# Ledger of designs, part 28: VH-VL binders against Large ribosomal subunit protein bL21 (rplU)

Target 1, 133 residues: Large ribosomal subunit protein bL21 (rplU), of Prochlorococcus marinus (a2c733)
Amino acid sequence: MAEKPAAKPKAAAAKAEAKDQSDSYAIVEASGQQFWLQPNRYYDLDRLQAAVDDTVTLENVLLIKDGKNDTTVGQPYVKGASVELKVMDHRRGPKIIVYKMRPKKKTRRKNGHRQELTRVMVQSISIDGKALS
Below, E stands for the ipSAE of ESMFold2; O stands for the ipSAE of OpenDDE; V2 stands for 0.75 times the mean of E and O plus 0.25 times the DockQ between their complexes.

## First folded at step 19 (VH-VL; framework fv_dargistotug)

Design g5b (from g4a with light chain N92D; at its last look DockQ between E and O 0.03; V2 from the best seeds 0.00; counts 0 for: pae E 5.3 > 2, placed apart)
Fold by OpenDDE, look of step 19:
Structure g5b (fold): chain C 133 residues (1-133), chain A 120 residues (1-120), chain B 106 residues (1-106)
Amino acid sequence: as target 1 above (133 residues)
Amino acid sequence: QVQLVQSGSELKKPGASVKVSCKASGYTFTSYWMHWVRQAPGQGLEWMGWINTHSGSPDYAQGFTGRFVFSLDTSVSTAYLQISSLKAEDTAVYYCARSEWELLGYFDYWGQGTLVTVSS
Amino acid sequence: DIQLTQSPSFLSASVGDRVTITCRASQGISSYLAWYQQKPGKAPKLLIYDASTLQSGVPSRFSGSGSGTEFTLTISSLQPEDFATYYCQQADSFPTFGGGTKVEIK
């Protein structure tokens, strides 16, 4: 699944993309979703049960790209791979309107939902304890 | 804790130059873009431009080319705004603000502002 | 450059009121819109980004909606500390700000 596009100004998108192409990355599974993660980048994940400034390790790594090296694809996960995350903040996502209808009772409920999110910074991507460059 | 601390207020004559500093702390300086925003007295906010903290490459908004120069000293996590050939119209509060790389263009932390007054 | 037009420029309200501020973009900017609060003599504070995402630490009484060219900031129940000037800002291209909306005590 493609990374949820970050809110980047179009004018700066090319500069950001050029940097991203040269960097190592990992695709991880978290909270039932796939994320494209790069070192020293920030991402919003579903609410983590961790405090701000805590370090969280993800082990469900589906794919690793180490710079110019070959891509390692897991089956289903890359063995020995991990991603170290630093919790930066807790935040709320956009409001989603949820409609619940009960056909037999002709009742309709409209509720607003804001997903609880955790902003994390990728500290490192590692294989067998060795951090990728 | 994240902080952007700017240099103090400046009083200058027309034609002079000023250099405003913005010192960052509490985060990795090169992991965020730095922006400059101007606010004339009683007026709204005006984006002046940004600088890539990795490359040091600046981009300037229209109307802020020539006399305005952004620079960095990464060794002390400081961004600078230099204004040359000051005019009365340059009288304003100047803010530095940061943006995350992934949220470029949103300003989550601001300096306290630096008042630059240009008067004869 | 993308122009943002805020309405109203001034708004008088009382504590407890529901307040709505609108921001119109000269062209489509998707959801790349932020809202800021500024108090006199202080730097702006980020309230909302991506049109509807609440910044950490911001009270839940603040909400944002909209996409494309029309956006709204809503304060569900105005508090004494909410009297300030509010700005919309687009991040679709080079950043630009709206003209601001001053929320004053009635």
Scores: ipSAE 0.030, ipTM 0.677, lowest interface PAE 3.3, mean pLDDT 88
Fold by ESMFold2, look of step 19:
Structure g5b (fold): chain C 133 residues (1-133), chain A 120 residues (1-120), chain B 106 residues (1-106)
Amino acid sequence: as target 1 above (133 residues)
Amino acid sequence: QVQLVQSGSELKKPGASVKVSCKASGYTFTSYWMHWVRQAPGQGLEWMGWINTHSGSPDYAQGFTGRFVFSLDTSVSTAYLQISSLKAEDTAVYYCARSEWELLGYFDYWGQGTLVTVSS
Amino acid sequence: DIQLTQSPSFLSASVGDRVTITCRASQGISSYLAWYQQKPGKAPKLLIYDASTLQSGVPSRFSGSGSGTEFTLTISSLQPEDFATYYCQQADSFPTFGGGTKVEIK
């Protein structure tokens, strides 16, 4: 099934691709993107509207893997599933250069840009209030 | 030139408190996380926790959530470790160490260490 | 917590020897591992981060490798100043250290 085009993974999702498949994890949708989240790890997400030390709960869970051999796939979301995050910090990331390519004539244009990020710690992954780990 | 300069050694009796300072220079203090690491005599390194120098929010390792308090004075670029109700097993060298935002948990610069001795 | 087990706990070596120290994690930590050197009475010094990236100012005889659960620090030709204790440390979650490997003069 074709998902809405704005769900390209960012740094947090790319980091999560290296996860151990035997561990518990959840695949979550937020801000039109998918994230592979493991308990007790931190991730850099697009800026969240929350204060440092706040708990943010993500409920749009596409898939949950229990490290005890159970995988639950949502249609589109797993009912009763949630991921609890603690906000660690808000920062602007490293400066990046965005190259703009034009049809027929190749040009290089430099635009200063820093992505606004929120670093979060995954506190728990739960189904119906029961934590997986 | 990055430096972390810690306060001098301390000799304390059981039940007392101690406050170790770590003064940073040569970089923007609030752009780097500060960590505390303990090493008992002849023993290995033990991470105690970190403090977000931007927000002042600490996180403590398991076993360091009761008597150990991290704090900051950003006006003088200084981090503090306070240990209350000192016990003999708190005898150790206490290090401060920093890490970059992108490399959180990698300690590129360390203080010289502060020996805290707890003896009757 | 992620536990790190270093092997060996100590070793004796001569100047010029190739030294290999291993670090095993209790669960996968990708490449989020560092190595430190500590001499008696001094603070640890960062040698390697991100499993294999040499810290600025560290001699090229030091190298790191591994991913997942198995990691190695190698000193290609041991020098007199390399007799020290070496620690691995993971940064995948709340940091934890290995138990250390003391490198002594044979």
Scores: ipSAE 0.198, ipTM 0.714, lowest interface PAE 5.3, mean pLDDT 83
ESMFold2 (binder alone), look of step 19: mean pLDDT 93; pTM 0.951

Design g5c (from g4a with heavy chain H54R; at its last look DockQ between E and O 0.23; V2 from the best seeds 0.00; counts 0 for: pae O 10.9 > 2, placed apart)
Fold by ESMFold2, look of step 19:
Structure g5c (fold): chain C 133 residues (1-133), chain A 120 residues (1-120), chain B 106 residues (1-106)
Amino acid sequence: as target 1 above (133 residues)
Amino acid sequence: QVQLVQSGSELKKPGASVKVSCKASGYTFTSYWMHWVRQAPGQGLEWMGWINTRSGSPDYAQGFTGRFVFSLDTSVSTAYLQISSLKAEDTAVYYCARSEWELLGYFDYWGQGTLVTVSS
Amino acid sequence: DIQLTQSPSFLSASVGDRVTITCRASQGISSYLAWYQQKPGKAPKLLIYDASTLQSGVPSRFSGSGSGTEFTLTISSLQPEDFATYYCQQANSFPTFGGGTKVEIK
């Protein structure tokens, strides 16, 4: 027996198709800014008073989009809506230069500033306790 | 000069434990995230998770939440991967890799890899 | 998690050839994609991050493009040292890798 049959009579396994994950998101207001948040992504917010691994809930939700359905717009906030965050880290951001024009001297003045930031992971976006995917 | 130097290869029997080390040098250890990546022989790369080098808080990829434990010793700039109850399917090269805070999830420096072989 | 599909899985080419490798994401990842080169017995090496930015020390024959769900790594003139396996990896969320593309000598 020098050579054995190599061919397999079975059909090749069909490739499994994964359902496309929907583009769900929320627009929230935090520290006078708006953030476009998607589940399972991380974002840098102004420093939060929370420890690493703490869960923080944002309730000032201006808009929610369920990937399959219509957008829900707040009046001013979407009632019963929330975004759950997990704190990942606290850091100072890159240094920024603030320029001001001074009328009396008519020259710019440089100021150094670093934002204090908290990196968070978006764990869920919910309406009335029901998570959107 | 940035380096990640991992401990040497290991030959283990099923049911044993192993602890792989990854010693960092040439940079501030707590300014970068540390990641672990697995590669079975002849296979692709598989992200196992990361550990926050400031807090020591790990996050694990799905499938690595049981027998795999990340830890640190910041006094010697070293990250550890411990695998308990070793199985034959744990046979792989294990890499540590770092990522910068602003470039989180991009692995600019890697350890040389540690081969863990699990054989009866 | 975000699935990355590389194509082709295997590619045979000659020195001097233009090589194109694609990576498709199961959902939008903006430009948060990296490419790595790995030679046998070696750790992966970062080539490109943020879809198109070359890592320091990477030859200019390597280029990356794409955004959203479709990304391409191009080697404009393949060199002997470029025969390796190439991986894409997304950094939009918890990292995931593509399955790899092995580039072999023809």
Scores: ipSAE 0.302, ipTM 0.725, lowest interface PAE 4.3, mean pLDDT 84
Fold by OpenDDE, look of step 19:
Structure g5c (fold): chain C 133 residues (1-133), chain A 120 residues (1-120), chain B 106 residues (1-106)
Amino acid sequence: as target 1 above (133 residues)
Amino acid sequence: QVQLVQSGSELKKPGASVKVSCKASGYTFTSYWMHWVRQAPGQGLEWMGWINTRSGSPDYAQGFTGRFVFSLDTSVSTAYLQISSLKAEDTAVYYCARSEWELLGYFDYWGQGTLVTVSS
Amino acid sequence: DIQLTQSPSFLSASVGDRVTITCRASQGISSYLAWYQQKPGKAPKLLIYDASTLQSGVPSRFSGSGSGTEFTLTISSLQPEDFATYYCQQANSFPTFGGGTKVEIK
């Protein structure tokens, strides 16, 4: 089984251009939630079906702000917009203790839940294949 | 016991190259990210970048592209920092540090540092 | 890059004093902040991560608080061994450090 050549991390080239993008952001829909995403920042999303170091592209972009430029709002999504994410790690969220009480049976069950999360790095936000400055 | 042991101090001339090593022991090398942090004399800490110990993929901070190269030898649990075309401004202590996958970006163990002096 | 501003840069205190160091981020970093202690000629030591979680083996006199853009490190009662330089560091993006706060003997 041919080891799939490790995709050259395009991320190094994208970092050089990611100078002043501190003011650019996108609002995306992922896993039924909305996220405010900025380049070169970490985010914990619900578990993605991707391997560590993979690149994942989100296309459900609700809004894009390109620095000082006008805001583009999608209906419902911005056409041609995408956000590239690098999978950094898979992690478990904090332990949430769920108490279920059955009043009629005077039984209490304590269950622990840990949400499966994926930490991602936003590599780029783009519209029509052009990365935001 | 977790240890990161770095190579000894280096004295180099401008234009030369240096390669600093960081040997890890006491833990599974590929279970942690490896980072490099620079500290110029009397200055603060500066993150240079990291390398994925599983894939060998590096990411470099702004200002540390081109002349700085991260590499690994997983067979000996060692990370390397190579600096080419050394400048006087490269004079600093260089640290390797690890971070957990789950706690990426927090440096729980550090090497002892390697002083690189660049002087004419 | 996210900039971290520490205040003060220098602090003179006596043993037993309550010491507070602040770290401000140029942008929101949630709780992804760590504090380090560095002594002269030594590597930094992790004290606190995720803004308020004490690293294993760190004395309970150290505490961290804050979220978003404002963070604080507190030493409840300064000990002789606590005279050092302290750095905040964010992990919400590519890691960046604050400028440091040197805690000196008064």
Scores: ipSAE 0.006, ipTM 0.615, lowest interface PAE 10.9, mean pLDDT 87
ESMFold2 (binder alone), look of step 19: mean pLDDT 93; pTM 0.952

Design g5d (from g3d with heavy chain N35Q; at its last fold request DockQ between E and O 0.24; V2 from the best seeds 0.00; counts 0 for: pae O 5.7 > 2)
Fold by ESMFold2, look of step 20:
Structure g5d (fold): chain C 133 residues (1-133), chain A 120 residues (1-120), chain B 106 residues (1-106)
Amino acid sequence: as target 1 above (133 residues)
Amino acid sequence: QVQLVQSGSELKKPGASVKVSCKASGYTFTSYWMQWVRQAPGQGLEWMGWINTHSGSPDYAQGFTGRFVFSLDTSVSTAYLQISSLKAEDTAVYYCARSEWELLGYFDYWGQGTLVTVSS
Amino acid sequence: DIQLTQSPSFLSASVGDRVTITCRASQGISSYLAWYQQKPGKAPKLLIYDASTLQSGVPSRFSGSGSGTEFTLTISSLQPEDFATYYCQQANSFPTFGGGTKVEIK
């Protein structure tokens, strides 16, 4: 087929970086993946079943850092922690090439695939209903 | 060839409304986000917000949530900025600009700007 | 919102000079920073995105560097067409612009 290789879209959260202002983040788990989420930043996650402008709450929070306090680590989840997301868009990502090798035939086969993604804005990170920022 | 062509300059009195258009060509309109940026005379650039051209859903910068409305007509690949209850301090050049989906928040192509003057 | 502070606000330079403009963010923005050039009466033009990636069609005398909170735009050998105002802009969250740096002929 005439499909060309494409880079996978980034599915990882932006790395939390040192800041001279407040520095809060959460590490959440969804479908066996971990995401590092900062307030007021957008991320591309695996497709969520919510409409654009819907709010989605993630409660499987593995770790939460308040920029003013110590880190809270879950066992496995931080009790009472949540991350509120607003859905911004849905789309298919760039095509990726899946190689299939057959040693006896020495062939390279290309199969096109596009990952389904949802773009979200992190609206708040909370513990026991109190937002961090 | 990517182009963003904006409507012409406007002279308005305080309290009036204005609608600035931004017509896109040379690309798939609904595959890019549309941005609005303001520049008062002799001043720097100020982001006003963006609109998802696929869904029509806008997000506004703080301070632009009241009198400023973004809209689309995808049948003619056009974005609009409407400003109501115009004030003298709204005098500025208003730009549209686009962003790729993967590069949201980077403004790769800009319209030529629309000067809106609000004067007694 | 994330504040961006450009330095200097104004500089005079001669053709052939190396020019350096600094942008400082009020909090970490990873590499999510762009640089724009604007000439009087014209729309801004994207020069650099992702801190250091040149936009297509931008001359190689322009370069960007930095991450986190400190970023630099460098013009290695200033040309007559480079006299303009330069803006930094972050894309880590809702966009904000720096105050601008005007580069004038000495």
Scores: ipSAE 0.490, ipTM 0.767, lowest interface PAE 2.6, mean pLDDT 85
Fold by OpenDDE, look of step 19:
Structure g5d (fold): chain C 133 residues (1-133), chain A 120 residues (1-120), chain B 106 residues (1-106)
Amino acid sequence: as target 1 above (133 residues)
Amino acid sequence: QVQLVQSGSELKKPGASVKVSCKASGYTFTSYWMQWVRQAPGQGLEWMGWINTHSGSPDYAQGFTGRFVFSLDTSVSTAYLQISSLKAEDTAVYYCARSEWELLGYFDYWGQGTLVTVSS
Amino acid sequence: DIQLTQSPSFLSASVGDRVTITCRASQGISSYLAWYQQKPGKAPKLLIYDASTLQSGVPSRFSGSGSGTEFTLTISSLQPEDFATYYCQQANSFPTFGGGTKVEIK
């Protein structure tokens, strides 16, 4: 009987509510997840190995939209694209309760998990050294 | 119960300095950001900046750099706002406000405010 | 910086009236909007966060709606204690406040 792989907790996909399509944005890959990033916005990422106030540069940019300009899609990444992030804080996310049941052993374990997160501010999105407006 | 208690009203001359305190109680001080908000007489609320109570790192809003300094004394769960080279336009009520991480920068608890009057 | 524009700036209403205040953001802020109530000589009080979530202890006559750039605070039936100034605030970037809406007795 194949152990059904434990459903990976759906990372609370921050509902990318319909961001105003008029604003510049980038889709980046960080920690195996995709993030929709806009300049001058806060985001919670998985724990970054950086100090508060450090600048972190993400280079794995999958897509860039520069305002009303055409969308640039990477293969797999947009060449010359980068996102600069300022580390604002390190905190633990909301408590997630994980239930593990072993049906044959009648054992139930309830564990709490809190994901380590880093709050960042997107300082800039750039392509070939030019910041998007 | 969560409380933020600010220092009393201040009357200062132009060019002087003032230091406003905000003492926190009823929660873990270093687990929340401390915000500073200014309100000039008869005007709206203006965010001045915040300080990370864990790292001690401040961020200042545009227009509140240079003369405005945020600081902490974590041993007494107190945040401070220092204003140097006071001007008449600095006359306002200054509020400290707590921001919870999970609330993404919303201000759930406020100090009672400190009136700073700058007059010749 | 993200600018918030509140409308109206002043509102005259009677007890029992339905009151609606709007807040417009210069850029999309998702649902990261709060509403505050401020009475004269008092600190602001958080009413609503995440556009529509009521803060603990806030009466159910207060409600918030909206996303992106358009938000609304509604008081279903205005009470005597609700005459105050209301502010919207965005938390998707460095915090900014709206200009406020003063709700006065008619």
Scores: ipSAE 0.689, ipTM 0.869, lowest interface PAE 0.9, mean pLDDT 90
ESMFold2, look of step 19: ipSAE 0.386; ipTM 0.743
ESMFold2 (binder alone), look of step 19: mean pLDDT 93; pTM 0.948
ESMFold2, fold request of step 20: ipSAE 0.233, 0.340, 0.272; ipTM 0.708, 0.734, 0.718
ESMFold2 (binder alone), fold request of step 20: mean pLDDT 93, 93, 93; pTM 0.949, 0.950, 0.948
OpenDDE, fold request of step 20: ipSAE 0.018, 0.019, 0.016; ipTM 0.697, 0.698, 0.685
ESMFold2 (binder alone), look of step 20: mean pLDDT 93; pTM 0.952
OpenDDE, look of step 20: ipSAE 0.667; ipTM 0.854

Design g5e (from g3d with heavy chain H54R; at its last look DockQ between E and O 0.29; V2 from the best seeds 0.00; counts 0 for: pae E 4.2 > 2)
Fold by OpenDDE, look of step 19:
Structure g5e (fold): chain C 133 residues (1-133), chain A 120 residues (1-120), chain B 106 residues (1-106)
Amino acid sequence: as target 1 above (133 residues)
Amino acid sequence: QVQLVQSGSELKKPGASVKVSCKASGYTFTSYWMNWVRQAPGQGLEWMGWINTRSGSPDYAQGFTGRFVFSLDTSVSTAYLQISSLKAEDTAVYYCARSEWELLGYFDYWGQGTLVTVSS
Amino acid sequence: DIQLTQSPSFLSASVGDRVTITCRASQGISSYLAWYQQKPGKAPKLLIYDASTLQSGVPSRFSGSGSGTEFTLTISSLQPEDFATYYCQQANSFPTFGGGTKVEIK
C-alpha cells in the first residue's frame, strides 16, 4: 500500500505578482527556498535564528537586477552580493491540519501544524558593498 | 475596550518643541506596534513611522528623521512623539495607531488625534 | 516608496447607490492593501485589510477586491453614514496611503 506522500504544505509562496521590472531586486536562497526580494518590502521567511530588530545578511544571492541595468546571474551565487534584512517579528503561519489514518488499525490522528515564520524587511541589496538603488 | 487616548491640542511657536502622548488601554501594550500618522489640514494621511513596543526600536519614514523622535513608557502603556525645532509646515493632526504583530502595517485602532499648531 | 493613486478624488452619489473606488499601486503589493474611512474631525477607521478581508464590525455592504497593483473598494448600497473620505493603504513595505476619495452627497 503506497503511502501517499504527505502533500508538502505549499509554502504560501507570496505570488510575486507582476513586479515592476524597473525596480531593483534579488533572488535569494533561504531555508531551501527561493525568494524574490525588493528593497523596503516585507517578507515571511522560515524561522530565522535571530532576535527581533536584528540585522540578518543573506549571501546566497542567485540573481540581482539593478534597475535598468543588466541582470547578474550567479553560478550558483552572485559573488559579492548580499541582502540585508531587518527582523521585524516572529510569527506563526496558518494552521495546517494533518490527518493520518491507519485503516487496518482503526487509528485516526488529527494534528495541527503551524509553521514558524520570521517577518523581515529588506533593508538593502548590495554588490561588492555598493547598495543598489 | 481598546482605547488610545492622546494628549490635548498644542499651540507652539516656530523653533519650539512639542511632545504628544498616546496612552493605550484595554489590551496588552507590548503585543502591538505603535505607529504615528500625520494629517495636515485638508490633506491626506501620512505615515511617519512606528516603534517596536517590545524593544523600543523606532523606524522613521522618509522625511521624518532628525526632528521626530518616538519613545515609550511601557510602565504606563504610553507612546510619545516628540517634535523639535517646530516649523509652520508641522501644523497637523498627529495620530497614534496600533498594528498587530501578525498584521504589520495595518492600523486597527487609532487615537483621537492631537492638533499641533505652529504659529508665530 | 510605493505610491498609491486613488480614483476618483471626489465622488458624488446618492443614498442607495453602488459606489466603487479604485486604488493603483506603483508597484506590485500582492494583497497587502487596506481601506480606511475617515469622517470630518475623526480618526480613520479600518474597513478592510489584506485587500478583501472585512474588519470586525464593518457592515457587509463594504467589500474589497484586487491584487498586485489594482484594487477596488465597493459600497453596494450607500448609506447616509457612508459619506466620508476613504483611503487605501499598502502594507507590503513601509506603509503609504493613497490621496483619498471624498464621497459626497449628490
Scores: ipSAE 0.147, ipTM 0.757, lowest interface PAE 3.2, mean pLDDT 88
Fold by ESMFold2, look of step 19:
Structure g5e (fold): chain C 133 residues (1-133), chain A 120 residues (1-120), chain B 106 residues (1-106)
Amino acid sequence: as target 1 above (133 residues)
Amino acid sequence: QVQLVQSGSELKKPGASVKVSCKASGYTFTSYWMNWVRQAPGQGLEWMGWINTRSGSPDYAQGFTGRFVFSLDTSVSTAYLQISSLKAEDTAVYYCARSEWELLGYFDYWGQGTLVTVSS
Amino acid sequence: DIQLTQSPSFLSASVGDRVTITCRASQGISSYLAWYQQKPGKAPKLLIYDASTLQSGVPSRFSGSGSGTEFTLTISSLQPEDFATYYCQQANSFPTFGGGTKVEIK
């Protein structure tokens, strides 16, 4: 459950000398977190209500890079953008210890916790129904 | 100790079917994915796909979506590859190989291979 | 699909030689690359994963480097048991293998 500020936006590194297989990616918002998604990679998200082999579509796309084109930034979301995911598996994360403090009551409790996760494979990144990868 | 032991060599005629087994031992079978890799005579390695040993859900590489079926029997920690309608071009060594969850797509242990020969 | 091109396809070397094998990906794969060794009649053996991490039990004369699209396997001093075929394999997506590099004596 770690949180980090927005991606470090840096200018012009190198757009890569590729053969039409340019690196495309999308930054999406899921469960209050941001994920940098690349096509055909797997990621562990907070548990999704979907069965293994289901397709899940994420529409809260904050930013999209079309390998040949400039970056498109959402306000807050890129209109017509989506990312299709295939559910690979569901799992539970490592056990972590959580403390809860009540300042005025001076009470402390210790609870064990495991995050429920869904592993997904990014199938495609699209704008207006047109796949970028 | 981790072992993947495959079934013995097979000699088949075109049009027949074959089922290759891969029995795992020395680890928790459902904690690792199982992969199948083909190597035709004198050729390189081809990833055929994998199967999630927890769910039984397979994914097949391009070119292996028709006559090739992955399956499991978790009660005996065994993965299976079935090839139907065998063709001469299916002559190859077939390997099983496992992948750890966090190192998905890397193959740390391999079976010894099963030679399938398809000949008239 | 991510194509991997290995160079060279074949090389001849002597015991004690420093050997380098390259693997080039058709698109960026970050560091998600493995190297395998295969001897005749045997299953492949994982040598290196994540581009440069040595698998447990693999001799330290093996090393890997690279990121993005270009990767190298190096054997610092070739030993008799190192004559084999070497494959690169990417794990950035559904796995694919390079075409292999056969390393032979003399």
Scores: ipSAE 0.265, ipTM 0.703, lowest interface PAE 4.2, mean pLDDT 83
ESMFold2 (binder alone), look of step 19: mean pLDDT 93; pTM 0.954

